# Designs tried in a protein design chat: VH-VL binders against q9brp7r531to624. Part 4

Target 1, 94 residues: q9brp7r531to624
Amino acid sequence: LYPPCYVHDVSFWIDQKKGFDELEFHTVARAVSQDTIISIQFLSRFQHPKTQQVSLCYRLTYQTCDKALTQQQVASMQSQFRKEIQQHLYVIPR
Below, E stands for the ipSAE of ESMFold2; O stands for the ipSAE of OpenDDE; V2 stands for 0.75 times the mean of E and O plus 0.25 times the DockQ between their complexes.

## First folded at step 1 (VH-VL)

Design s08 (framework fv_sotevtamab; at its last look DockQ between E and O 0.48; V2 from the best seeds 0.00; counts 0 for: pae E 8.8 > 2)
Fold by ESMFold2-Fast, scan of step 1:
Structure s08 (fold): chain C 94 residues (1-94), chain A 123 residues (1-123), chain B 112 residues (1-112)
Amino acid sequence: as target 1 above (94 residues)
Amino acid sequence: QVQLVQSGAEVKKPGATVKISCKVSGYTFTDYYMHWVQQAPGKGLEWMGRVDPEDGETKYDPKFQGRVTITADTSTDTAYMELSSLRSEDTAVYYCARHGYDYVWGSYRFDYWGQGTLVTVSS
Amino acid sequence: DIVMTQSPDSLAVSLGERATINCKSSQSVLYSSNNKNYLAWYQQKPGQPPKLLIYWASTRESGVPDRFSGSGSGTDFTLTISSLQAEDVAVYYCQQYYSTPTFGQGTKLEQL
């Protein structure tokens, strides 16, 4: 019926001084996934009580109708995505 | 106190290159993106691009067709904007502007601005 | 490539009266996941750089007088000055930051 959906959550610590560019996060997600990420949902914000560090958690849904999308391809794109957000958004995956 | 001080006015011929500086003080230079905005005479504001002084990462508006180069020198707390292949329509006041800080969400809003640098391109 | 359109192009208001400036975006600047409008307002006086007044459509920047307020959501936004002061005579710009930043053409506010 419908093409398979792959769901991955990503959690990361944000830079305390620069904050987090959510629109750039979406731009990176679309570029890395070749537009196969159809949904990005904000799940939660956590602030560590002692360090005051903030982490964010997002859920990404991969799906495409144009070709077969495999779990291996999605895992590869998700790994690249984690690397790119560290470089461009000053976040540290957790 | 936060200050952004830009270099003085420039007059250039078509085809030339101009490089404008923006020296910052009163805050940690590497904590904020630095943006550049163009304002042609009697016209509105156009975002050109920004640099991250911490790692040198840049982003540009496609309208400037690869003619703009934005850099940062952390040893002097100075940002630069270089615009090449100048045309008469590049005659404008150019502003450097500091990225507005938001603890959680990135926000391309500009909280402190330089005084502006007039660049006149004429033959 | 979000186009920002302001209205009116110019407005004359008497001291102590209310001034209203409108801004329309060619597509929504409301991000549904965080429910924030990526919209700012600036004031520019002759010979001076722009000054940030409002961000997130309705949040007043530190030091900005209470008479300035922003409202609206999605594609239609308003900047209101509840009681015009002489120092408020300026050009006002709206700006979206939902995508690559773009500004409206500006509204010139003059004293009547």
Scores: ipSAE 0.014, ipTM 0.661, lowest interface PAE 7.9, mean pLDDT 88
Fold by OpenDDE, look of step 2:
Structure s08 (fold): chain C 94 residues (1-94), chain A 123 residues (1-123), chain B 112 residues (1-112)
Amino acid sequence: as target 1 above (94 residues)
Amino acid sequence: QVQLVQSGAEVKKPGATVKISCKVSGYTFTDYYMHWVQQAPGKGLEWMGRVDPEDGETKYDPKFQGRVTITADTSTDTAYMELSSLRSEDTAVYYCARHGYDYVWGSYRFDYWGQGTLVTVSS
Amino acid sequence: DIVMTQSPDSLAVSLGERATINCKSSQSVLYSSNNKNYLAWYQQKPGQPPKLLIYWASTRESGVPDRFSGSGSGTDFTLTISSLQAEDVAVYYCQQYYSTPTFGQGTKLEQL
């Protein structure tokens, strides 16, 4: 029996001067997900043609074999993750 | 043209405090982090810390934590590095270096450097 | 902290010949999410500050001659000068910026 995988994308605007601390992004992801995130993939970069603001999109894959993981639990973790990165990484979720 | 111009050489006694400056031109001072790097004579480069000139927020290497203070004066486009409780091992050339701009990753690479300031600590 | 180790410590190369400098990190500086190596190379001539040459392991900074190239991934990196010029005599440093910035000990490149 193979445990289910849940995939969620997250997009956010970044502070161009401060940049994006990708390592911290990963750290926060692991903390919020209680280490149920098994993959973080960079998907795309978008720069607004007028404002020059930059947004990033990542794909997060959730999976665990040591406990039951439901879609609802993952959704909750994803929501919390969006809040945490906003506070810690100076990003604005899209 | 981006320029970082540092203050002149300093000679200090052990236990003293030194404060060196880095005046910038050719770009908006507050748009980039300013870093400081130490290089002892004939030795390599060591990161000391950085300041965000916009809000004064700083980060320091633990090796220098408690003795180093990095500040920025936006009215004069000048960054400062103050090192207290000087020791003989603090004898070195100190560089200010601008944080290289990256739209995505904000990595700590340094695209422009000051000319360096020699600080000699001797009794 | 990630420790950077360069090899060799010193190197003498004839004009027009290839110069190769290696750099190893104690931990991988490759981020799996973006597949980028947080690795830079600097050139420092006597009495001068360091000059940025390469970043992201293989991207040349603006104005850097084509003879300079960076390669490698993970923990092993190489700076190559395809044809040494007299003005290339300097000390070269690798630097990781995956975490708190740290530099290699430097490689002194001289003309043979």
Scores: ipSAE 0.016, ipTM 0.699, lowest interface PAE 7.9, mean pLDDT 91
Fold by ESMFold2, look of step 2:
Structure s08 (fold): chain C 94 residues (1-94), chain A 123 residues (1-123), chain B 112 residues (1-112)
Amino acid sequence: as target 1 above (94 residues)
Amino acid sequence: QVQLVQSGAEVKKPGATVKISCKVSGYTFTDYYMHWVQQAPGKGLEWMGRVDPEDGETKYDPKFQGRVTITADTSTDTAYMELSSLRSEDTAVYYCARHGYDYVWGSYRFDYWGQGTLVTVSS
Amino acid sequence: DIVMTQSPDSLAVSLGERATINCKSSQSVLYSSNNKNYLAWYQQKPGQPPKLLIYWASTRESGVPDRFSGSGSGTDFTLTISSLQAEDVAVYYCQQYYSTPTFGQGTKLEQL
């Protein structure tokens, strides 16, 4: 039996001037989670019909092979990840 | 009509500093990054760095880090590139180039270029 | 940074014949979130700045003749001139804008 997996979605508005750096997004995810994020899956793109603003949604899967992650540990990593992408990728969380 | 107009050619000695201007018109200067690109004789195009005119944030290629300073003056709609400690291999044409944002990830292509500024570094 | 490598470094093509220039990136420039290739092609004639020909790998810039076309995806891209004209003698560059911009070394296209 493998340790439990936790799945969390993250969505955000893109800074259209700066663009969205998907490579940096993956890099931040690995760093914040100390590589416990094993899957990063693009889910959807939404364009607001009035403002033309674009948002993205990604699904993050947390798991380790050594020790079972707790819900609290994953929630903390997810919270930190949302903060880091806002600061470094010019995104506005939804 | 979008225009990027650069300052004129320069002749410099090794160890000197050059500062090139790029004045823009026909668009809102703060809405787009401004990039600088070097083209040495017999060599291709090399990205040097860019500035966000809105807040002055810069990013430089490691090859030029420490010698290049890129700035923007929003009161005159002019970007500047300053290259210090000039050497003979810095003899090149220098271009400013705009890339824009698009509601679909932005268009990071360089759609408008300045006419180029020849900098000659010789003893 | 993403390294862009063009081939050949130079080629000579007769008027009216097809010219093909290849570009390879050291990693994919296809953004999975929008399914677009962040790849552009430029033409540079002597004494002039580069001119944008193609972006998103295959979309022609306004005013660019139909004989210019781009193709490819991910890491391998091609610029094709279907019937060479005398004014097409130039150096051609590919450029990625997936992240920090980088250019290929250039391909010199000459008239045989």
Scores: ipSAE 0.011, ipTM 0.625, lowest interface PAE 8.8, mean pLDDT 86
ESMFold2 (binder alone), look of step 2: mean pLDDT 91; pTM 0.920

## First folded at step 4 (VH-VL; framework fv_sotevtamab)

Design a1 (at its last look DockQ between E and O 0.05; V2 from the best seeds 0.00; counts 0 for: pae O 10.4 > 2, placed apart)
Fold by OpenDDE, look of step 4:
Formats: C-alpha cells, structure tokens, sequence
Structure a1 (fold): chain C 94 residues (1-94), chain A 123 residues (1-123), chain B 112 residues (1-112)
C-alpha cells in the first residue's frame, strides 16, 4: 500500500547568458512543495532551430506518507513552482 | 485564411459532460498550440488549458485540473475540450484560440480565436 | 500564476479624445533572453471573441489601426487609443504569457 503519487512536467526556456542553476531549481522545487516532491527527473533538452533558445523539461513526482496529498494541492504547488523559478532562475515556462 | 470554427451551443444538466470541438483551417494544425478560454456571462477571460496537437501534450489550469480534457485530432484538424461534472458555474462561453508556439516560435499570444461556444448548465 | 490588474475597470471617453488603459503584472513578463515582454492586448465586443490588438507589449497586429498603441515593459503596461472612434467601444483585456496565460479583469471603454 502506497499513497497516491502525482506527476507533473515542467518545461521552460532558459537564459543562456545567465545560465541555468540546476541546484537552485531543485532547492526551489523542494521548498515550494514542502518536501512532497520525491523525484525530479530531467526529461529533455530542446534547442530552437531558428532562435537557438534552449528549453528544458523536468518531471516532478509528488508523494507523501505522513499526510493526505490531493491533486489540487499538487496543482497549486506546481503553479507556485512555476512562478518561483521565473523569479529566481530567469526562466520562462512553456 | 485562418479559421477556427467551434461546435454549436450546448445545454447540459449538472453532473453531465460536454465536449466542444474547434476545427481549424488555413494553417498547419500541428504548428500551433490550441488553447481554451472560459468566459462566464458578463465576466472576464480565464485560461483553461492547451494542447500541442503535434504530440498531444497538454497543460491545464489548476482550477479545471481533473475535470477538463483537451485533445487534438490531427486527422481532422480538430481540437476538443471536454468538461465533466458540470456545475452551474460552468455556464459560459468557451473559446478556442491558437498560439504560435510549439517548436516553431515563441510568439505566446492568441492571434486567432474561434467564434465561441455557449454552454448552459441548468437543472 | 501571474496576476494581471487593469485600471480603470471602466472609462468613458469622448470621440476624438485619447483613451488610456493600464495593466500591471504581479511580476515581470520581460524575458531577458530575447528582451520581449510577453504581454498582449485584446479587444472584445459583445457577442464576439477577443481580437488581438497588440502583442509583445508594443507590436501592433496586422490590420489594427495606427491609433492603437502599446507601451511599457516589465510590470507596467499601457494601451493607448490616440483618438477614440465609435467602433472602439469595447472591453479591453491585457494578457501575459510569460508563464501560464492569465488575463486582466478587463476594462470597459465607453463613449462619453
């Protein structure tokens, strides 16, 4: 018996001049999720053929055993996560 | 010319499911995201979600997450928005709108819209 | 989500006069990589879908009259109609797509 898990993907364009801080990305994710994220998986890197801009995609898995976790709660955390990474990492979500 | 043509008005009971279509023409369907926007009577615009017709990838607003399903049929150049467990608050005009994004560009605005589909939810 | 706030909620302007609508985002919608503001303005008339007027904060969509202009950057934006025409009576919305798309609450522009 395992508690339900919720999976959300996040894709965003990065600022190649400023660089992408993956460590901070993970830190923000765990903070926003209040440590309900159990997995952050890099999925893909895309480079636009014309503009040469780079997009990254990550998969976030939410799960907790000590309290109830609903789909709506996760969706809210995901939304906040997208906001925070824009502010801290200078990315633009897709 | 670019056209987004939506299906006709719907009248549904609470708890029912509605599925609206948006058929496109005049451009390559898979080159643009297709978005759906809700507008309650006399109210503003609310983004519901979008689909990438190329691979079917979707993104939804948390408000509708779990009740909305957006799909694309590339064989008919038609996008769909299905909303289940309808409630009176779902009474609104629903619009499809294309966004030139995806793998081709970073436009990120809605340049063409469907004519809208009124969905009325009442007992 | 990024919250978009328009001001005013409504205004009435005489024909031939300037109409100004403001839009503020809760966070910057300027993308540093391409220096574009992902802010658009739409016009909606009764019974019609929204119509794109301005994108990237200041670029006028094809077919949009020159009297419409957009300005601003970061978090503060303005839609200006230099000389109001009768056909400009409508509700106007700003919208960001820096993150998940969100719209302002709308501004109802009426003829005085």
Amino acid sequence: as target 1 above (94 residues)
Amino acid sequence: QVQLVQSGAEVKKPGATVKISCKVSGYTFTDYYMHWVQQAPGKGLEWMGRVDPEDGETKYDPKFQGRVTITADTSTDTAYMELSSLRSEDTAVYYCARDYYGSLSYWRYFDYWGQGTLVTVSS
Amino acid sequence: DIVMTQSPDSLAVSLGERATINCKSSQSVLYSSNNKNYLAWYQQKPGQPPKLLIYWASTRESGVPDRFSGSGSGTDFTLTISSLQAEDVAVYYCQQYYSTPTFGQGTKLEQL
Scores: ipSAE 0.006, ipTM 0.649, lowest interface PAE 10.4, mean pLDDT 90
Fold by ESMFold2, look of step 4:
Structure a1 (fold): chain C 94 residues (1-94), chain A 123 residues (1-123), chain B 112 residues (1-112)
Amino acid sequence: as target 1 above (94 residues)
Amino acid sequence: QVQLVQSGAEVKKPGATVKISCKVSGYTFTDYYMHWVQQAPGKGLEWMGRVDPEDGETKYDPKFQGRVTITADTSTDTAYMELSSLRSEDTAVYYCARDYYGSLSYWRYFDYWGQGTLVTVSS
Amino acid sequence: DIVMTQSPDSLAVSLGERATINCKSSQSVLYSSNNKNYLAWYQQKPGQPPKLLIYWASTRESGVPDRFSGSGSGTDFTLTISSLQAEDVAVYYCQQYYSTPTFGQGTKLEQL
């Protein structure tokens, strides 16, 4: 029996001039979750037809080997992650 | 026609500071990051850092952090790189380089380079 | 940092023959969000700054002769000159821009 896992998607607008740092995105995810995010999957890219703004969507899978995560712990990690990427990656979460 | 024109060669003593200019023409200066790259004798190319001329934001390679200052003057369309506490191993050619405007990534490749500025650090 | 290793360090090739330069990164330089390899190739002739040849591993910069081609994905990349010309004598560098830019040590290409 494996511990439960939690899946949350995150989407955000990127700054077209500053650009998006995918490696730093992964680094922030693992840091704020204390390595409990075990999978980060790119899902989609959307370009707004009028404004030309670009958004990206990623799927995060939370799981740990040595203790079961609670939904509240995962929600807290997800909330903190959304704040951290806005502060460090020139993105606006949706 | 895009041009990046650097200031002339310099000879410096150990412990001194050098400031190299890179004047641009043929494009909108504030639309592109400006990077600086060192090429020491017998070594390859090494990225030092960059500036966003629009807002002055900088990033530096940790090897040069604390000794390098990169700035942009939008009134003269000129970027500067200042390297302090010079050592003999800082003897190198220094290039300014513009990254590619159309990329949506944070890090980019360099499509135009300055002619290079030789800095010689000798006792 | 992502370490870029080129091979060989030097290469001598006869005019009209194929030259092959390899570049290996210490980790993948493929972005998942756009499926592009963040790898560029530069040519540097004596006394000149580097000149961009190839970006996104295989896309030729405008004005670069079609005898230059790039290939590879992930961690392993190749620059090929299909028929060497005398003006191709130079040092060639690969560069990743997946993260903080790093360059290979260079490959000196000479005419046999």
Scores: ipSAE 0.507, ipTM 0.871, lowest interface PAE 1.9, mean pLDDT 91
ESMFold2 (binder alone), look of step 4: mean pLDDT 92; pTM 0.937

Design a2 (at its last look DockQ between E and O 0.04; V2 from the best seeds 0.00; counts 0 for: pae E 11.7 > 2, placed apart)
Fold by ESMFold2, look of step 4:
Structure a2 (fold): chain C 94 residues (1-94), chain A 123 residues (1-123), chain B 112 residues (1-112)
Amino acid sequence: as target 1 above (94 residues)
Amino acid sequence: QVQLVQSGAEVKKPGATVKISCKVSGYTFTDYYMHWVQQAPGKGLEWMGRVDPEDGETKYDPKFQGRVTITADTSTDTAYMELSSLRSEDTAVYYCARDYYGSFSYWRYFDYWGQGTLVTVSS
Amino acid sequence: DIVMTQSPDSLAVSLGERATINCKSSQSVLYSSNNKNYLAWYQQKPGQPPKLLIYWASTRESGVPDRFSGSGSGTDFTLTISSLQAEDVAVYYCQQYYSTPTFGQGTKLEQL
């Protein structure tokens, strides 16, 4: 009755001059996970002291009430999500 | 008013090097990638590579890797494309092209183009 | 490597008539997460650089006459000129920007 819940963090370098589109980030997360992501939590911003590059970290929580998720399904969704944000949001996953 | 003005036509011998300039005006040079595109006579368009003028980061098409160097000089708002070890098949018009600014895509379309620079490679 | 194939290689159209140019990609250029087709169309007149006409498959660039329209999705795209004008004689290129940019081979549009 209590579906499993999976938590994965994603960290990535952003391109400050191109900008980071947080709404599109949420959109990509929901699309790749087919709405199994129930929470997207901003965790931190880090600026590298020498290069001045900025990294963001978000926590994604996967769960669904209408089907059982497996660790492998979630890992596959997370892997695909990392690829798509790199391709479309001017980010470099860490 | 955005302008991309390229250096003039060149005639080169096989094995030589050519360096083409692309001077920009009407926008902030460091805000946009600068791309270079080859068009052989009577042929279509072929992407060669790009530079980020802010930090000098480059990407090249493997077809040109090792022979092409793309650079940017922010003190003069000028991009350069240098092609070495020229061959007769490098005879072409070369364009600089600015991509569309935004965060929707890692790759984009080209909203402004230079006038083109004809390079003729003949023995 | 996304290969872009245009058809026809050339066509001749009478003034005032409709011209249709097709472009097919070897794989989808629709990014379903944002519902955008990463496709552009360019016009190139002799001795001139390419000029952007259409981006995102169907969005007309500012200053482009409304007789130019783009349509299609995924792998199949069309550029349409609803009523050909003499100044529309040019070579037309499609270009994908879903990945490393590639262009179609071009379609030469001539006046009958």
Scores: ipSAE 0.005, ipTM 0.633, lowest interface PAE 11.7, mean pLDDT 87
Fold by OpenDDE, look of step 4:
Structure a2 (fold): chain C 94 residues (1-94), chain A 123 residues (1-123), chain B 112 residues (1-112)
Amino acid sequence: as target 1 above (94 residues)
Amino acid sequence: QVQLVQSGAEVKKPGATVKISCKVSGYTFTDYYMHWVQQAPGKGLEWMGRVDPEDGETKYDPKFQGRVTITADTSTDTAYMELSSLRSEDTAVYYCARDYYGSFSYWRYFDYWGQGTLVTVSS
Amino acid sequence: DIVMTQSPDSLAVSLGERATINCKSSQSVLYSSNNKNYLAWYQQKPGQPPKLLIYWASTRESGVPDRFSGSGSGTDFTLTISSLQAEDVAVYYCQQYYSTPTFGQGTKLEQL
C-alpha cells in the first residue's frame, strides 16, 4: 500500500556564468521538502535560440508514509523551493 | 492587432464551478504563455497560474492549486480558466494576460490583457 | 514568493507636477546573467484591465508617453511621472517575474 504522491515540475533559467550546481539543487529540494521528496528527475534542457539562455526542467515527486501530506502542503513547499533556488543557485524559476 | 477577448460575466452559487474563456487573435497562440490574474473588488492583482498552449503545461499559485484548471484549445485559439468549489471570496474580476514570448520566455511581462470577466459568487 | 511592497498606498498630485511611486521587492529581481531587472509597471483605470507601462524596470512599452519613466535595480524601484496629466489618474502596480509573478498592492494616484 502506497500513499498518494504529488508531482510538480520546476523550470528555471540558469546563470551560465556561475554555472548550475545540481548537487546543491538536490540538497535544497530535500531540505525544503522536509525529506518528502522521493524523486527528482531531470526532464529537459532548453537553450533559447535568440538569447542563448539555458533553461532546465526537473520533476519533483512528493510522498511520505509516516505522516499526512496534502496537496496544499506540497504546493507550499514547492513555492518555498522556488524561492530558495533563486537565492542559492541564482536561477529564475519559470 | 493582438486581442484577448474574454467570456461574459458569471453568477454562481457557492460550491459551483465557473469556466472562463479567453480567445486570442492577432498572433500565434502557441508562441506565448497565457496567464490568469484575479482581482477582488477594490483589491489588487493576484496571479493564479499560466498555461503553455503549445504543450498544455501549467503552473499554478499555491493559493489556487487544486481548485483551478487552466487549459488551452489550439484549434480555437482559446485559453480557459476553470475554478471549482467557488466561495464568496472568489468574487472578482478575472483577467487573461499574455506573457511576451511565452514558452521559455526570457522577457517575462504581461503585454496584452483581456477585458476581464466578473464572477460573482453568492447564495 | 517574492513580496512586492509599494509606497505610498495613495498619492495626490497637482497637474503638471511630478508623481513618484516606489516599489520594493523582498529579494532581488535582477538576473545576473543578462543584467535585467524583471520588474514591470502597470496602469489600471476603473473598469479596465491593467496596461503595461514599463518593463525590465526602465524600458517604456510602445505607445507610453515619455513622461513615464522607471528606474531602480535589485530591490528598489521607482515609477516617475514627470508632469502629471489628467488622464494619468489611475492605480499603478509594480510586478516582478523573476520568480512566480507577484504584484505590489497598488498605488492610487489622484489629482490634487
Scores: ipSAE 0.006, ipTM 0.647, lowest interface PAE 10.0, mean pLDDT 90
ESMFold2 (binder alone), look of step 4: mean pLDDT 91; pTM 0.926

Design a3 (at its last look DockQ between E and O 0.05; V2 from the best seeds 0.00; counts 0 for: pae O 10.8 > 2, placed apart)
Fold by ESMFold2, look of step 4:
Structure a3 (fold): chain C 94 residues (1-94), chain A 123 residues (1-123), chain B 112 residues (1-112)
Amino acid sequence: as target 1 above (94 residues)
Amino acid sequence: QVQLVQSGAEVKKPGATVKISCKVSGYTFTDYYMHWVQQAPGKGLEWMGRVDPEDGETKYDPKFQGRVTITADTSTDTAYMELSSLRSEDTAVYYCARDYYGSVSYWRYFDYWGQGTLVTVSS
Amino acid sequence: DIVMTQSPDSLAVSLGERATINCKSSQSVLYSSNNKNYLAWYQQKPGQPPKLLIYWASTRESGVPDRFSGSGSGTDFTLTISSLQAEDVAVYYCQQYYSTPTFGQGTKLEQL
């Protein structure tokens, strides 16, 4: 049986003075998803032409073999992840 | 010129507390993190923690968490490191160090260091 | 924590000869968002604080002589002094700043 696989991107503004902790970003992703995120891939960096703010974009892949994930469960994990990175990493999800 | 000037050497008994100052000049104190690094006699360097002088936020190495308090006083451009419950193993030179401004990373390298403060813990 | 291991612990080199110091990290210090190695080298002369020599693994700090160079990527890094001067007698430390900063144990460089 083929397990469901869900792909979601997250992008966010960083605080260039405080800095972005990429290792902690991975740690939060694993904790919130209970390790169902199987890959985290950096996609792009964007600098807003007017404000000069910098954003980063990462791709998250959710999958598990030992229980079925639903779209609703993944959406809940993704929503919680966005909240957790805002609280812990000096980022503003966009 | 960027300068970090630390307070003088101290001799303490086990169980006591020490507070070391690091006064900065030549740059905007609130723009950079201030770190503290321990170097035991004849040994290497160990990171203790850091403070953001702008808002007082701190991070500590678990080895020191619970015993170390790092603060910044923006009215005097001075950072402090307080280490409590001193042990003989805490005998060391303590450095303040400034990280590099403008990095995207949360963690950085240290471009300016204080002269060091020797703390000796003995009975 | 990322463990930084230097080799050798000590070496002696004649004036004008090449000195090579190795540093290995327990995991990669290459940051994916900018493809930079978060690795620095410091020199500490007797009775002095550490002095920054190299950052981003290979970028020399301003005022550092050309004889100092850094190389390597990921987990394996090298500091090279191409022609030893008497003033280069010191202890050298590598440091990662990919995560919570950790330092190598140091390499004592002496003059033969």
Scores: ipSAE 0.234, ipTM 0.787, lowest interface PAE 3.9, mean pLDDT 89
Fold by OpenDDE, look of step 4:
Structure a3 (fold): chain C 94 residues (1-94), chain A 123 residues (1-123), chain B 112 residues (1-112)
Amino acid sequence: as target 1 above (94 residues)
Amino acid sequence: QVQLVQSGAEVKKPGATVKISCKVSGYTFTDYYMHWVQQAPGKGLEWMGRVDPEDGETKYDPKFQGRVTITADTSTDTAYMELSSLRSEDTAVYYCARDYYGSVSYWRYFDYWGQGTLVTVSS
Amino acid sequence: DIVMTQSPDSLAVSLGERATINCKSSQSVLYSSNNKNYLAWYQQKPGQPPKLLIYWASTRESGVPDRFSGSGSGTDFTLTISSLQAEDVAVYYCQQYYSTPTFGQGTKLEQL
């Protein structure tokens, strides 16, 4: 009865020089997912002890009530999301 | 010296599950990600996924998501790749390959590889 | 995923001649934070696993002969063998790890 939800984590290194635009991150996520992302949760921040590079991890939850959503569809959107954030936010997915 | 030694060839029926091992030596197991790469006969290389042996965190290619399980046993310095619901298309050589994560640089390349494990899926 | 496209798919080169293999990524694999291109080249001979030749686009792995060199940045990369040796006959792959690792389709290098 309740539509399935799919959870995917994304972690990436950020460009500390350029900064990380979290708002754009959310915008891109919603656009790529065609508004099937119902939750974006910040999970953790990691700073490499030697290089001082910073990595962020977010949890994306996909769910929709008005159409069928498959695991493969979500996986495809997740892949595209990773591509888009690299182009727009200068991050390197882990 | 660094060595990645994989388990022997496997012959499986469709629908079965195969579990391949990759035992490492010559370096600290937990300092490197362990990746698995598939290569069908006469075809190219395809990344399947990786595990961080330090905490067990995994990442998979969507193509294999749901069928592949990559694990690491730090007590034996062995990484595993389990592939379920085998299909004829899964017939391939599977490689483990390490990628350094724990130190100064983002290596993000595979400097050492296992010898490969042939998995044949046939009825 | 970032798509890697090699060219040509195959080539034959005479011994002692230059071999050039190109690799194009569908998006830049240059990381602005450290100015490294996360592009590697591998050599694979029949019945063997791939062997790392070049990493970070242009750094030669230890033990790799000087005749092998990598160049390029962003989306366009080249592997060059300045003087082909018989033992260089193999399939070569480029690979990016800017994002989830992906490989080029491979280039078969044969002796002419």
Scores: ipSAE 0.006, ipTM 0.653, lowest interface PAE 10.8, mean pLDDT 90
ESMFold2 (binder alone), look of step 4: mean pLDDT 92; pTM 0.937

